Miniprotein binders against q96jn8r1131to1294. Designs and how they scored, part 40

Target 1, 164 residues: q96jn8r1131to1294
Amino acid sequence: TLEFLENHGKNILLSNGNRTATRVASYNQGIVVINQPLVPQLLVQVRIDFLNRQWTSSLVLGVITCAPERLNFPASACALKRAAWLLRGRGVFHNGLKICEKFGPNLDTCPEGTILGLRLDSSGGLHLHVNGVDQGVAVPDVPQPCHALVDLYGQCEQVTIVNP
Below, E stands for the ipSAE of ESMFold2; O stands for the ipSAE of OpenDDE; V2 stands for 0.75 times the mean of E and O plus 0.25 times the DockQ between their complexes.

## First folded at step 5 (miniprotein)

Design l1 (at its last look DockQ between E and O 0.21; V2 from the best seeds 0.00; counts 0 for: pae E 13.1 > 1.5, placed apart)
Fold by ESMFold2, look of step 8:
Structure l1 (fold): chain B 164 residues (1-164), chain A 83 residues (1-83)
Amino acid sequence: as target 1 above (164 residues)
Amino acid sequence: SKEEELFEYAEDFAKLALELLEKGDYELAAYYYLLAAEYALEAGNPELAFEYARKAIELAKKSGNEELLKEAEELLEKIKEEL
């Protein structure tokens, strides 16, 4: 089974065998990384467990292509200026720059209970899954190896890794 | 150095905040200015942190996000004690 790495954002508390991440303070400092690189056909899924809707923005999903144990995490994933491909709201971002205005559902409006998944296809395309449904290729050619990342930002206060 | 790296993060957050402000996204711009303020303070530049925190407060007000405004105001008070 998959786990969140012990190297994580300052405001994260890991629980449930490191399969649950909770942001316990503020609205940021909530970056977590999955402990294994993505390989073709590995589906990494997290369930949104707890949202605080008084914030407008919500979680960010994505991948990083640098070694996660050596990364000093910024307060937000969107501040990663290299080695990062991120899904935020409906946008796709590469190294902090928006490269696609609209992809998949708006992550800022996903309710509690939503299961979000990331996987690579055989060509290195990064797919988003929502409640088991493949939304297509968000990023066509992600360098490997890469690790899945979740930023428990704003609304999102808790996620849990779940099996497909 | 680690201080130099922290300052670079602060500048990167401020740049992103300005880009979002120019697009009219007041809430995200406020979030990025708040992050910039936090990193500027950690980098030992409380004067720059103050500038960024004031911008975060103004934009949080425009966004109507009361919790973000509270967080930005609390950070500003902390920064004042380092001035």
Scores: ipSAE 0.000, ipTM 0.176, lowest interface PAE 13.1, mean pLDDT 84
Fold by ESMFold2-Fast, scan of step 5:
Structure l1 (fold): chain B 164 residues (1-164), chain A 83 residues (1-83)
Amino acid sequence: as target 1 above (164 residues)
Amino acid sequence: SKEEELFEYAEDFAKLALELLEKGDYELAAYYYLLAAEYALEAGNPELAFEYARKAIELAKKSGNEELLKEAEELLEKIKEEL
């Protein structure tokens, strides 16, 4: 059973058997990680439950290649630098740098109820799924093992893991 | 050596920010100036970090991105402690 790890950003509260993550303060300190490695063909999905529109940006999701169980999470996923490949807005980012200009929908405008999925293909390509639709390969060769990460940043104050 | 590597990242991100500013992409330019300021501060150059953080604030305001503005303002306060 997929759950969020008990180790998470300082502003996160887990509920619903560690399947729901709520950011209870500010706009940051909202990183959560799935409790098992993202292995090829595993589809990890989260639903956007609540958006606070006082903020401009929204959630970031992607993969991290360092061990998350005892990691001291930074304020935002972008600070993970070399360990993270991230989907943010319409871009793909690695080590702070925008490595893909326009990929998938704008994550800053996805409404409540949107289901976002991450999956590795058999060649190690990272795919984004939006409401069941595969957006294609965002990152071609993700180092393994890796872990699915969601940063409840800005507008996005709550997500819940949903089964395929 | 490590300080030199951090300083090089600061310069590289500032250069990218300037290119984006010239293209009118205020939001991404603000983001890269913010990174440049963080690296400059970590490299031990708070004066340079201050200049980059000020540019990040200006561009975050132009972009209308509330989180970037908050991050840049928080970083500027941290930089002021080192001056």
Scores: ipSAE 0.631, ipTM 0.848, lowest interface PAE 1.6, mean pLDDT 92
Fold by OpenDDE base, look of step 8:
Structure l1 (fold): chain B 164 residues (1-164), chain A 83 residues (1-83)
Amino acid sequence: as target 1 above (164 residues)
Amino acid sequence: SKEEELFEYAEDFAKLALELLEKGDYELAAYYYLLAAEYALEAGNPELAFEYARKAIELAKKSGNEELLKEAEELLEKIKEEL
């Protein structure tokens, strides 16, 4: 069963069998990691449940290749300087460096109810899914094992893991 | 480098904050200065982070947003530990 790990950002409260993550304070310290590593053809999805419009920016979505149980999470995913491939806004980042300027929809403007998915293809390419639609390969040749990461940042205050 | 990227990000936020300040949006300006401070700190520039955090505090006070003020003050204390 897919669920968020107990090792998470300081402002996160897990509920619903650890399938729902809620940031209960401030705008940051909201990183969560899904327990099971991504394997080829497995689609992992989260739904944006609640947006707080008082903030700007929104969730960051991506993967990490280090052991999530041992990770000391920074205040934001942007501070992850190793073993991280992240989608923020329309950009793709690797270890804090932007490697793609424009990819897929702008995550900062995705409304509540949006379902975001990550999937590895057979060649190790990381795909972004938006509301079930494959947006293409965001990152080629992602090292495995890797774990899906969600940073409940800015506007994004709650997400829930949903089944495809 | 990673630090250079973070530094640029911090500067971008600071620029945006300044623009918003010029428009009289103290709350949002404070927010972006806060972000600027965070990324400046991560970039290994606590001095710059300190400046941005102070701006965030100042503007948060002007905006009346107590949550932002609290966050900025907490960040400032963290920054001081690295100065």
Scores: ipSAE 0.017, ipTM 0.327, lowest interface PAE 6.7, mean pLDDT 90
OpenDDE base, second read of step 6: ipSAE 0.016; ipTM 0.314
ESMFold2 (binder alone), look of step 8: mean pLDDT 92; pTM 0.926

Design l10
Fold by ESMFold2-Fast, scan of step 5:
Structure l10 (fold): chain B 164 residues (1-164), chain A 83 residues (1-83)
Amino acid sequence: as target 1 above (164 residues)
Amino acid sequence: SKEEYLFDFAELLAKEALELLEKGDYEKAAELYLYAAELALYAGNPELAFEYARKAIELAKKSGNEELLKEAEELLEKIKEEL
């Protein structure tokens, strides 16, 4: 079953059978990773449970191709310099470089209750799903194995894994 | 704190801008340095804001984007008032 790995950012508390991640302090140190590789056709979904409007930017979603079980996570996903493809705001980022300016809805404005999904297609394209709607290919040819990552940054203080 | 958060985000934008500069994307790098300068100023660090705004001006000139250059120059004047 899908769960968040016990290796996570230091401000994260896992609950609900490791299916809910809560950032209990500050605005950063909130990276969580799904316990299984993102294989083609697996749809990993999280629901935004709680937003703290004290902060301006919000969660980041993406994939990493390094092994996450013993990774020493940086303060934010955007500080990952190798093996990371991330969706932040309306941008798509590879290892800190913005490779697409406007993709999908603005993640900084998604309300509580929004369900965000990541799926790899049969050709290695990474798809974002928003409330069940496929936004298209954000990143082509993602190397495998890769792992789905959520950074509970800024406004987003809680997410829960939900089944399709 | 909110100021620490804004400062950290400004640093991330500046790092992204440096990556774009290394790729020769002067216009996008200038936009990110400008955003980083605004965040640094709002976070209470006008010295860092000044450095980022100066970089934005330099890169906006190289990009030929006159509107971006004007915006960066206006921000630099605002930053000077806080120094």
Scores: ipSAE 0.000, ipTM 0.168, lowest interface PAE 14.3, mean pLDDT 83

Design l11
Fold by ESMFold2-Fast, scan of step 5:
Structure l11 (fold): chain B 164 residues (1-164), chain A 83 residues (1-83)
Amino acid sequence: as target 1 above (164 residues)
Amino acid sequence: SDEYLIDFAELLAKEALELLEKGDYEKAAELYLYAAELALYAGNPELAFEYARKAIELAKKSGNEELLKEAEELLEKIKEELG
């Protein structure tokens, strides 16, 4: 089954059979990665469990195309050197550059209980799902293999993997 | 390793300047905010401070309240590391 990898950001504590990730300090160092590649049609879903409204920005999610098991995670997913496509707020980012201004709902305003999903279609398009609703293609032609990543940044202090 | 993050932050700041020249305050502010985060994570809080202040200035001009609050929160964190 789907689990978060034991290789994760310094502020993360894994629990619930590595299906729950909690950021226990600060606003950053909260990157987690799913334990298997995001293959076409696999829907990876996480539920937002706890938000700390002290911070303005919230979680980032997306994919990386490098091997995550031995990766030295930076303080923020957006600082990944190469091979990252990330959704933050309403933007889509590739290797730290904003490549789309507005896509889907604003991730900084999703409440506790929101279920966020990532899925590749048969053409390699990366889709965002919000509470079961497909938002469309955020990124076309994602290189493979790739791995689903969640950055528990800012407001988002806890997420849990949920099955579709 | 961390020099790559600084180089990338400087590239983002250059792109922000080009957007600013075109009058795109909101996108310029977003790029400066990201540059500030990268500079902070690379261990250069002085550079991060400069970028964050620019992000705040441009976010105010853009009218994007969410972006402004995010930039202000980052600036507080940068000041903590400087202090």
Scores: ipSAE 0.000, ipTM 0.134, lowest interface PAE 15.5, mean pLDDT 83

Design l12
Fold by ESMFold2-Fast, scan of step 5:
Structure l12 (fold): chain B 164 residues (1-164), chain A 83 residues (1-83)
Amino acid sequence: as target 1 above (164 residues)
Amino acid sequence: SKEPEIDEYAEDFAKLALELLEKGDLELAAYYYLLAAEYALEAGNPELAFEYARKAIELAKKSGNEELLKEAEELLEKIKEEL
């Protein structure tokens, strides 16, 4: 049973059995983490429920390799300087550094109803899935254990974990 | 539809940089001003990017981090092309 951890960004409210995360204030402090390590072949999916077009930036997702249960989350996932591989817009980032300029669709333009997925392949490659379509390997050889992270930043005010 | 009130990432990184600067961490402050400048430039605000890149250069010089200084100076040249 996949759920968001009780440890999350300050502006998050969890509901629906900790399967829905809502950012209730501002545009930041909206990081949530899945309650189980991302093990090979596990597909973790979230649906974008609500977008507020007052803001320009949107959802970021990826993995962290530090223990999330006691982590004091920064205002945005992109401020993480260690142990983080993130997808923002069309870029892939490792600890704040852009390691790929263009990968998959632009996450800042995904509409409400989009289902975004993260999966490790058998070789440790991190894959992004968009509406069931595998976008390929965004990051090779992710260290394990790692944990799926979603940052409800900017436009993205609500996501819900969905089953495959 | 309204224009955004702030440049979100640039604002977040600049705020973090200022907090670090107030605590005396010049090197980390320079790094986050550099990120603020990069995000402002990507957002289409070269004027704001220029302001933050200048701060990053000043702090990188004071910190003695030559790699960070080089990165900040390279970004400033890119920003100047869009002013």
Scores: ipSAE 0.385, ipTM 0.689, lowest interface PAE 2.3, mean pLDDT 89
Fold by OpenDDE base, second read of step 6:
Structure l12 (fold): chain B 164 residues (1-164), chain A 83 residues (1-83)
Amino acid sequence: as target 1 above (164 residues)
Amino acid sequence: SKEPEIDEYAEDFAKLALELLEKGDLELAAYYYLLAAEYALEAGNPELAFEYARKAIELAKKSGNEELLKEAEELLEKIKEEL
């Protein structure tokens, strides 16, 4: 089953069989990684459970291609400088640099209850799903194996892995 | 108030930028100064935003990243409107 790894950001508390991640302090140190690597046609989804409006920005969603069990997590996914493809706001980032200006909806404005999904297609393209709707290819050729990453940043204080 | 918290973001990003600069990663440092500028502006500190944006521009030029340079220059123009 899909669950978050025990290796996570310092401010994360896992619950619900490690399917729920809660950031219990500050606005950062909230990176979590899903245990199973993405495989073609597997849709991995998380639901935004709680937003704290005292902060700005929101969760970062993406994939890493390094071994997640050994990853020394920075305070924010934005600080990942290698092996990382991330969705933040409306932008797509690779190793900390923006590679796409406008993609899909603005993640910073997604309300509670929004279900965000990642899926690899047969050609290695990484798709974003929002409430079940395929937003298209965010990254055209992602190295495999890769793991889905969620950074509970800013407003986003809790997410839960949900089944399609 | 939300402004102090947003300002905290700016400082964090600027700190990261400085660390990266010290390590010689000019491109990534430029990026984080850009973020610092954006958040400083959002926090209502255009003067601070201006300083960070200028640093972003400088480092973007040195790194040769034209896209980042363009973005930083556009942000600088926006900041000037609020000074």
Scores: ipSAE 0.015, ipTM 0.311, lowest interface PAE 7.6, mean pLDDT 90

Design l2
Fold by ESMFold2-Fast, scan of step 5:
Structure l2 (fold): chain B 164 residues (1-164), chain A 82 residues (1-82)
Amino acid sequence: as target 1 above (164 residues)
Amino acid sequence: SPDEYAEDFAKLALELLEKGDYELAAYYYLLAAEYALEAGNPELAFEYARKAIELAKKSGNEELLKEAEELLEKIKEELGLP
């Protein structure tokens, strides 16, 4: 069963058997990581439960290839310069460098109830799924093992892991 | 704040500056300026880029200084400054 790791950003509170992550303060320090590696064909999904429109940016999704259990998380995933591939807004980022301008929907505008998913295909391509719809390959040839990461940044104050 | 990413990187830069790490502080102020500019806040980008230049000079990193100066020129264009 998929759960969020107990190692997380300092503003996170886990509940619902570690399947719900809530950011309880500010707009940052909200990184969470799934408790098992993202292996080919595993679909990891989270639902946006609550958006605070006091903020302008929203959640970031992606993968990291370093071990997450003892990682000291920065204030935002975008500061994580450690073999990281991130989806923010419409952009795709590799180790902080924007590698694609427009991929999928704008994550800063996804409403409450949106289900966002990450999946590796058999060739190591990282896919984004939005409400069950595969958006295609955001990043080719992701090294393994890798771990799914969600940054509850800005507007996004709560997400819950949902099963396919 | 109106520019959350720029603010986060600027705060990190300030912490590094307080520790005397001028080179790393300059890098993060440069990132803060880039994010502020992308967010449509050239006034804020200008302040961060100037700080990046100051700290890059103190660090002796010529490449970082050049990047910060180049960004500042782009910001000046958006502000209508010479």
Scores: ipSAE 0.028, ipTM 0.401, lowest interface PAE 6.2, mean pLDDT 86

Design l3
Fold by ESMFold2-Fast, scan of step 5:
Structure l3 (fold): chain B 164 residues (1-164), chain A 83 residues (1-83)
Amino acid sequence: as target 1 above (164 residues)
Amino acid sequence: SKEEELFEYLIDFAKLALELLEKGDYELAAYYYLLAAEYALEAGNPELAFEYARKAIELAKKSGNEELLKEAEELLEKIKEEL
């Protein structure tokens, strides 16, 4: 059973059997991580439940290669640097660098109800799925083990894990 | 050393920020100046970090990205503590 880890950003409250994450303050400190490694064939999906349009940017998702169980999470996923491959806005980022432009939809404009998924293919390529549609390979050859991460940044104040 | 490696990344971020600024991409330029400031602070150069953070603030304001502006302002306060 997929759940969010109890170790998370300080502004997060978990509910619904640790399947719903709510950011209860500010715009940051909203990182959550799935409770098991992202292995090939595993599709991890989250639904955007609530957007606060006071903020400009929104949800970031991706993978981290460091052990998440006892990690002191930074204020935002972008600060994870070398350990993280992230999908933010219209881009793909690693180590603070934008390594791909215009991959998938603009995550800053995805509406409430959007279902976002992460999956590794057999070659270690990281795929983004949007409302069931595979957007292709965002990151080739992701180091393993890795863990799926969601940063409830800016507008995105609540997500829920959804079964495929 | 770690400081030497951080400085190399810093140079790359600052260079990229200048290229983006010339293209008029204020939001992305602000983001890379913010990264340059973070790396400069970690490398033990708070004076350089201060200059990059100020530039990030200026460009974040032009971009209209309120949380990026707040991040840059918070980093500037942290930098001031080490000056």
Scores: ipSAE 0.012, ipTM 0.371, lowest interface PAE 8.5, mean pLDDT 86

Design l4
Fold by ESMFold2-Fast, scan of step 5:
Structure l4 (fold): chain B 164 residues (1-164), chain A 83 residues (1-83)
Amino acid sequence: as target 1 above (164 residues)
Amino acid sequence: GSPEEIDEYAEDFAKLALELLEKGDYELAAYYYLLAAEYALEAGNPELAFEYARKAIELAKKSGNEELLKEAEELLEKIKEEL
């Protein structure tokens, strides 16, 4: 059911029935998108499988409101021209603008085995879950339909979709 | 992210801005140079931020986007304080 789309960044290789994404080169070109819209009550979770400490920053995750099946992905999620709400490090970003300085744990320091989740509440609030713990509302009133996105940036070279 | 990684984001935005400039999309190129400048400044690279902000101002003027021009000019003044 939940899988990464075949349309992804050019450094990505999908395996395990499109449930595992591996970045096979460099530090960028690692954007993947979940194949189902993020609807209220759906919890989408990924596990960090492998970190390469050669790089300093790690994965970015969030949502986009454009159709992902034909999207030409930029080198990093932060360069997306579409309406995108992203969590990077400790910040929450909308089109490069930092809208929250300190939200949840630092994503750049999450170890291998960490399970990160995205969920919309009934009011359209985007929640981050870390190892099953709801961090609260990172972004209110997310437009729908929207799609969960993971950018395997920097240290994060592999993630796998994990069922709740 | 670390200064090194934030600098990588600045580089990615600047590269995208250059591609857009070569295609004649002045407004979008200005926007991405503005983002590049913001990230370069955050990375502790005010000299690079200055160069990107100046490009953003030039292209915002060509595009006629007064809001983008104002934002770029405000960022340039902020960058000057850290040089």
Scores: ipSAE 0.000, ipTM 0.180, lowest interface PAE 11.8, mean pLDDT 82

Design l5
Fold by ESMFold2-Fast, scan of step 5:
Structure l5 (fold): chain B 164 residues (1-164), chain A 83 residues (1-83)
Amino acid sequence: as target 1 above (164 residues)
Amino acid sequence: SKEEELFEYAEDFAKLALEALEKGDYEEAAYYYLLAAEYALEAGNPELAFEYARKAIELAKKSGNEELLKEAEELLEKIKEEL
């Protein structure tokens, strides 16, 4: 079954059989990673459970190509020094550099109850799904193995893994 | 080189900070300047890192984000050691 790894940002508390991640402090240190590689056919989905509007920016999601089990996570996913492809706001980022300015909906404005999904197609293209709707290819030809990552940054204080 | 890659990251985060400023998002701008300062420092440019960190502090104060302000102030102290 899909779970969040026990290795996570220091402000994260895992519950519900490691399927719910809650950020219990501040606005950062909220990175979580799915416990198995994102392989073609696998749709990994999380639901936004709670937003704290004290903060302006919200969650980041994407993939990393390094082994996450003992990775020392930085305060935010944007500061990852390893190979990472991230979706933040409306942008697509690779290792901190913006490679696409507008893709999909603005993640900073997705309400509670939104279900966000990541999937690799047969050609290695990374797709974002929003409430069951495929937004298209955000990143072509993602190296494998890769691991799905969610950064509970800013507004987003809780997410839960949901089945397709 | 690796230093060139890190410098490019610093410049791109500085550009994102400016975009956030145009939108009036002081918190996002402060966050991006903080990242720009970190990458400038790693790229071996403490003078540029100092400029970005100072801007991050100013914008974090305007945003009211005390945690971000603390991070920016801590980074500025680290940068001062290399100037």
Scores: ipSAE 0.014, ipTM 0.240, lowest interface PAE 6.8, mean pLDDT 84

Design l6
Fold by OpenDDE base, second read of step 6:
Structure l6 (fold): chain B 164 residues (1-164), chain A 83 residues (1-83)
Amino acid sequence: as target 1 above (164 residues)
Amino acid sequence: SKEEELFEYAEDFAKLALELLEKGDYEWAAEYYLLAAEYALEAGNPELAFEYARKAIELAKKSGNEELLKEAEELLEKIKEEL
């Protein structure tokens, strides 16, 4: 069963069998990691449950290739300087540096109810899914094992893991 | 050394912040300057941290993110204690 790990950002409260993450304070410290590593053809999806529109930025989505159980999470996923591939806005980032300017829809403008998915293909390409639609390969070759990461940042105050 | 790594980390974030600022992304720019300030402080350079924190405050105000502003101001106060 897919769940968020107990090791998470300090402003996160887990519920619903650890399938729902809620940021209960501030705008940051909201990183969560899904327990099971991504394997080829496994689609991992989260739904944006609640947005607070007083901020302009929203959630960051991506993967990490280090052991998540022992990771000391920074206040923002943007501070991850190693073993991290992230989607923010329309950009793709690797270890804090932008490697793609425009990819898929702007995550900062995704409304509540949007379902965001990550999937590895057989060649190690990381795909983004939006409401069930494959947006293409965001990262062409992701090291394995890797874990899906969600940073409940800015607007995004709650997400829930949903099954395909 | 650890201190040197933290310093480089701070500089990297400051650079990213500047790039975002040039694009008009005030909120993320503020966040990156905030991170730069934190790492500069940890690196033992409170003077540099102070400058980054001031930039974070300025940009946080422009972004309208009150929580970010508050955090940056709190960090500034902490930095002042080490000056």
Scores: ipSAE 0.020, ipTM 0.316, lowest interface PAE 6.5, mean pLDDT 90
Fold by ESMFold2-Fast, scan of step 5:
Structure l6 (fold): chain B 164 residues (1-164), chain A 83 residues (1-83)
Amino acid sequence: as target 1 above (164 residues)
Amino acid sequence: SKEEELFEYAEDFAKLALELLEKGDYEWAAEYYLLAAEYALEAGNPELAFEYARKAIELAKKSGNEELLKEAEELLEKIKEEL
């Protein structure tokens, strides 16, 4: 059963059997990680439940390759550097570098109810799915093991894990 | 060295902040300048950290994110102690 790990950013509250993550304060400190490795063929999906229009930017989605169970999460996923491959806005980022300019829809503008998915293909390519539609390979040859990460940044104050 | 690597990260974050600023994304630009300032300070360059923190403050004001502004202002006060 997919759940968010109990180790998470300090502004997160888990509920619904650790399948719903709510950021209860501020705009940051909202990183959550899925409890099992993202293995090929596994589709991990989250639904955007609540957007707070007080903030301008929104969630970041991606994978990390470090052990998440005892990690001291930074205020924002972009600070994870070498351990993380991240989708933010329309860009794909790794180690402080933009490695893809225009990939998929703008994550800062996805409305409530949007379902975002991460999946590894048989060649280790990381795919983003948006409302069931595969956007293609964002990152080739992701190192294993890796874990799906959601940073409830800015507007995005709540997400829930949903089944395919 | 570790300090050289931290400085390199500071420059990378500043470059990303500039790209976001050019696209009009003030909140993300401010956050990346804040990260640049933190890494510059840890790298032992408080003068550079000061410049990045000033940019973060300016852009946080434009974004309307008052908590980000407060965080940037608090970092600037910490940086001033090292100058």
Scores: ipSAE 0.321, ipTM 0.711, lowest interface PAE 2.9, mean pLDDT 90

Design l7
Fold by ESMFold2-Fast, scan of step 5:
Structure l7 (fold): chain B 164 residues (1-164), chain A 80 residues (1-80)
Amino acid sequence: as target 1 above (164 residues)
Amino acid sequence: SDEYLIDFAKLALEAFERGDLDLLRYYIELALEYAEELGNPELAFEYARKAIELAKKSGNEELLKEAEELLEKIKEELGL
């Protein structure tokens, strides 16, 4: 069963059998990671439960290729300088460098109730799914093993893992 | 919310202390993105300058020079 790891950002509270993550303070320190590697064809989905419009940016999601169980998480996913491929706003980032200007919808404007998914295809391409719709390949040939990461940054204060 | 600018300045300082100028640039650009949304891009440079001034107390003149040059290059690229 898919759950968030007990190792997470310090502002996170897990509930609902570790399937719901809530950021209880500030705008950062909200990184969570799924409890098993993102293997080809596994679709990991989270629903945006609560947005705080005090903040401008919203959630970031993507993958990391380092072991997450004992990782000291930085304040934001954007601070990961190696082994990280992230979708933020309209862009795709590799280790802090923007590698694509416009991919999929703007994640900063997704409303409450939006379901966001990550999946590797059989060729190792990382796909974003939005409300069940495959947005295409954001990153080709992702190194394995890799782990799905969600950063409850800014506006996004709560997400819940949902079945595909 | 000043928390974004303060945290980006802290992360920029940490990156500088590691000698990671690419990561320093990244946090300055994140701060600038946020400050632009507020209608005041200069806020990002104010916070970056504060971080650099704290770093000057470390005494690594070569890294400080490179960080200051990076800040000026970012301003040039953005027409600021």
Scores: ipSAE 0.005, ipTM 0.134, lowest interface PAE 11.9, mean pLDDT 81

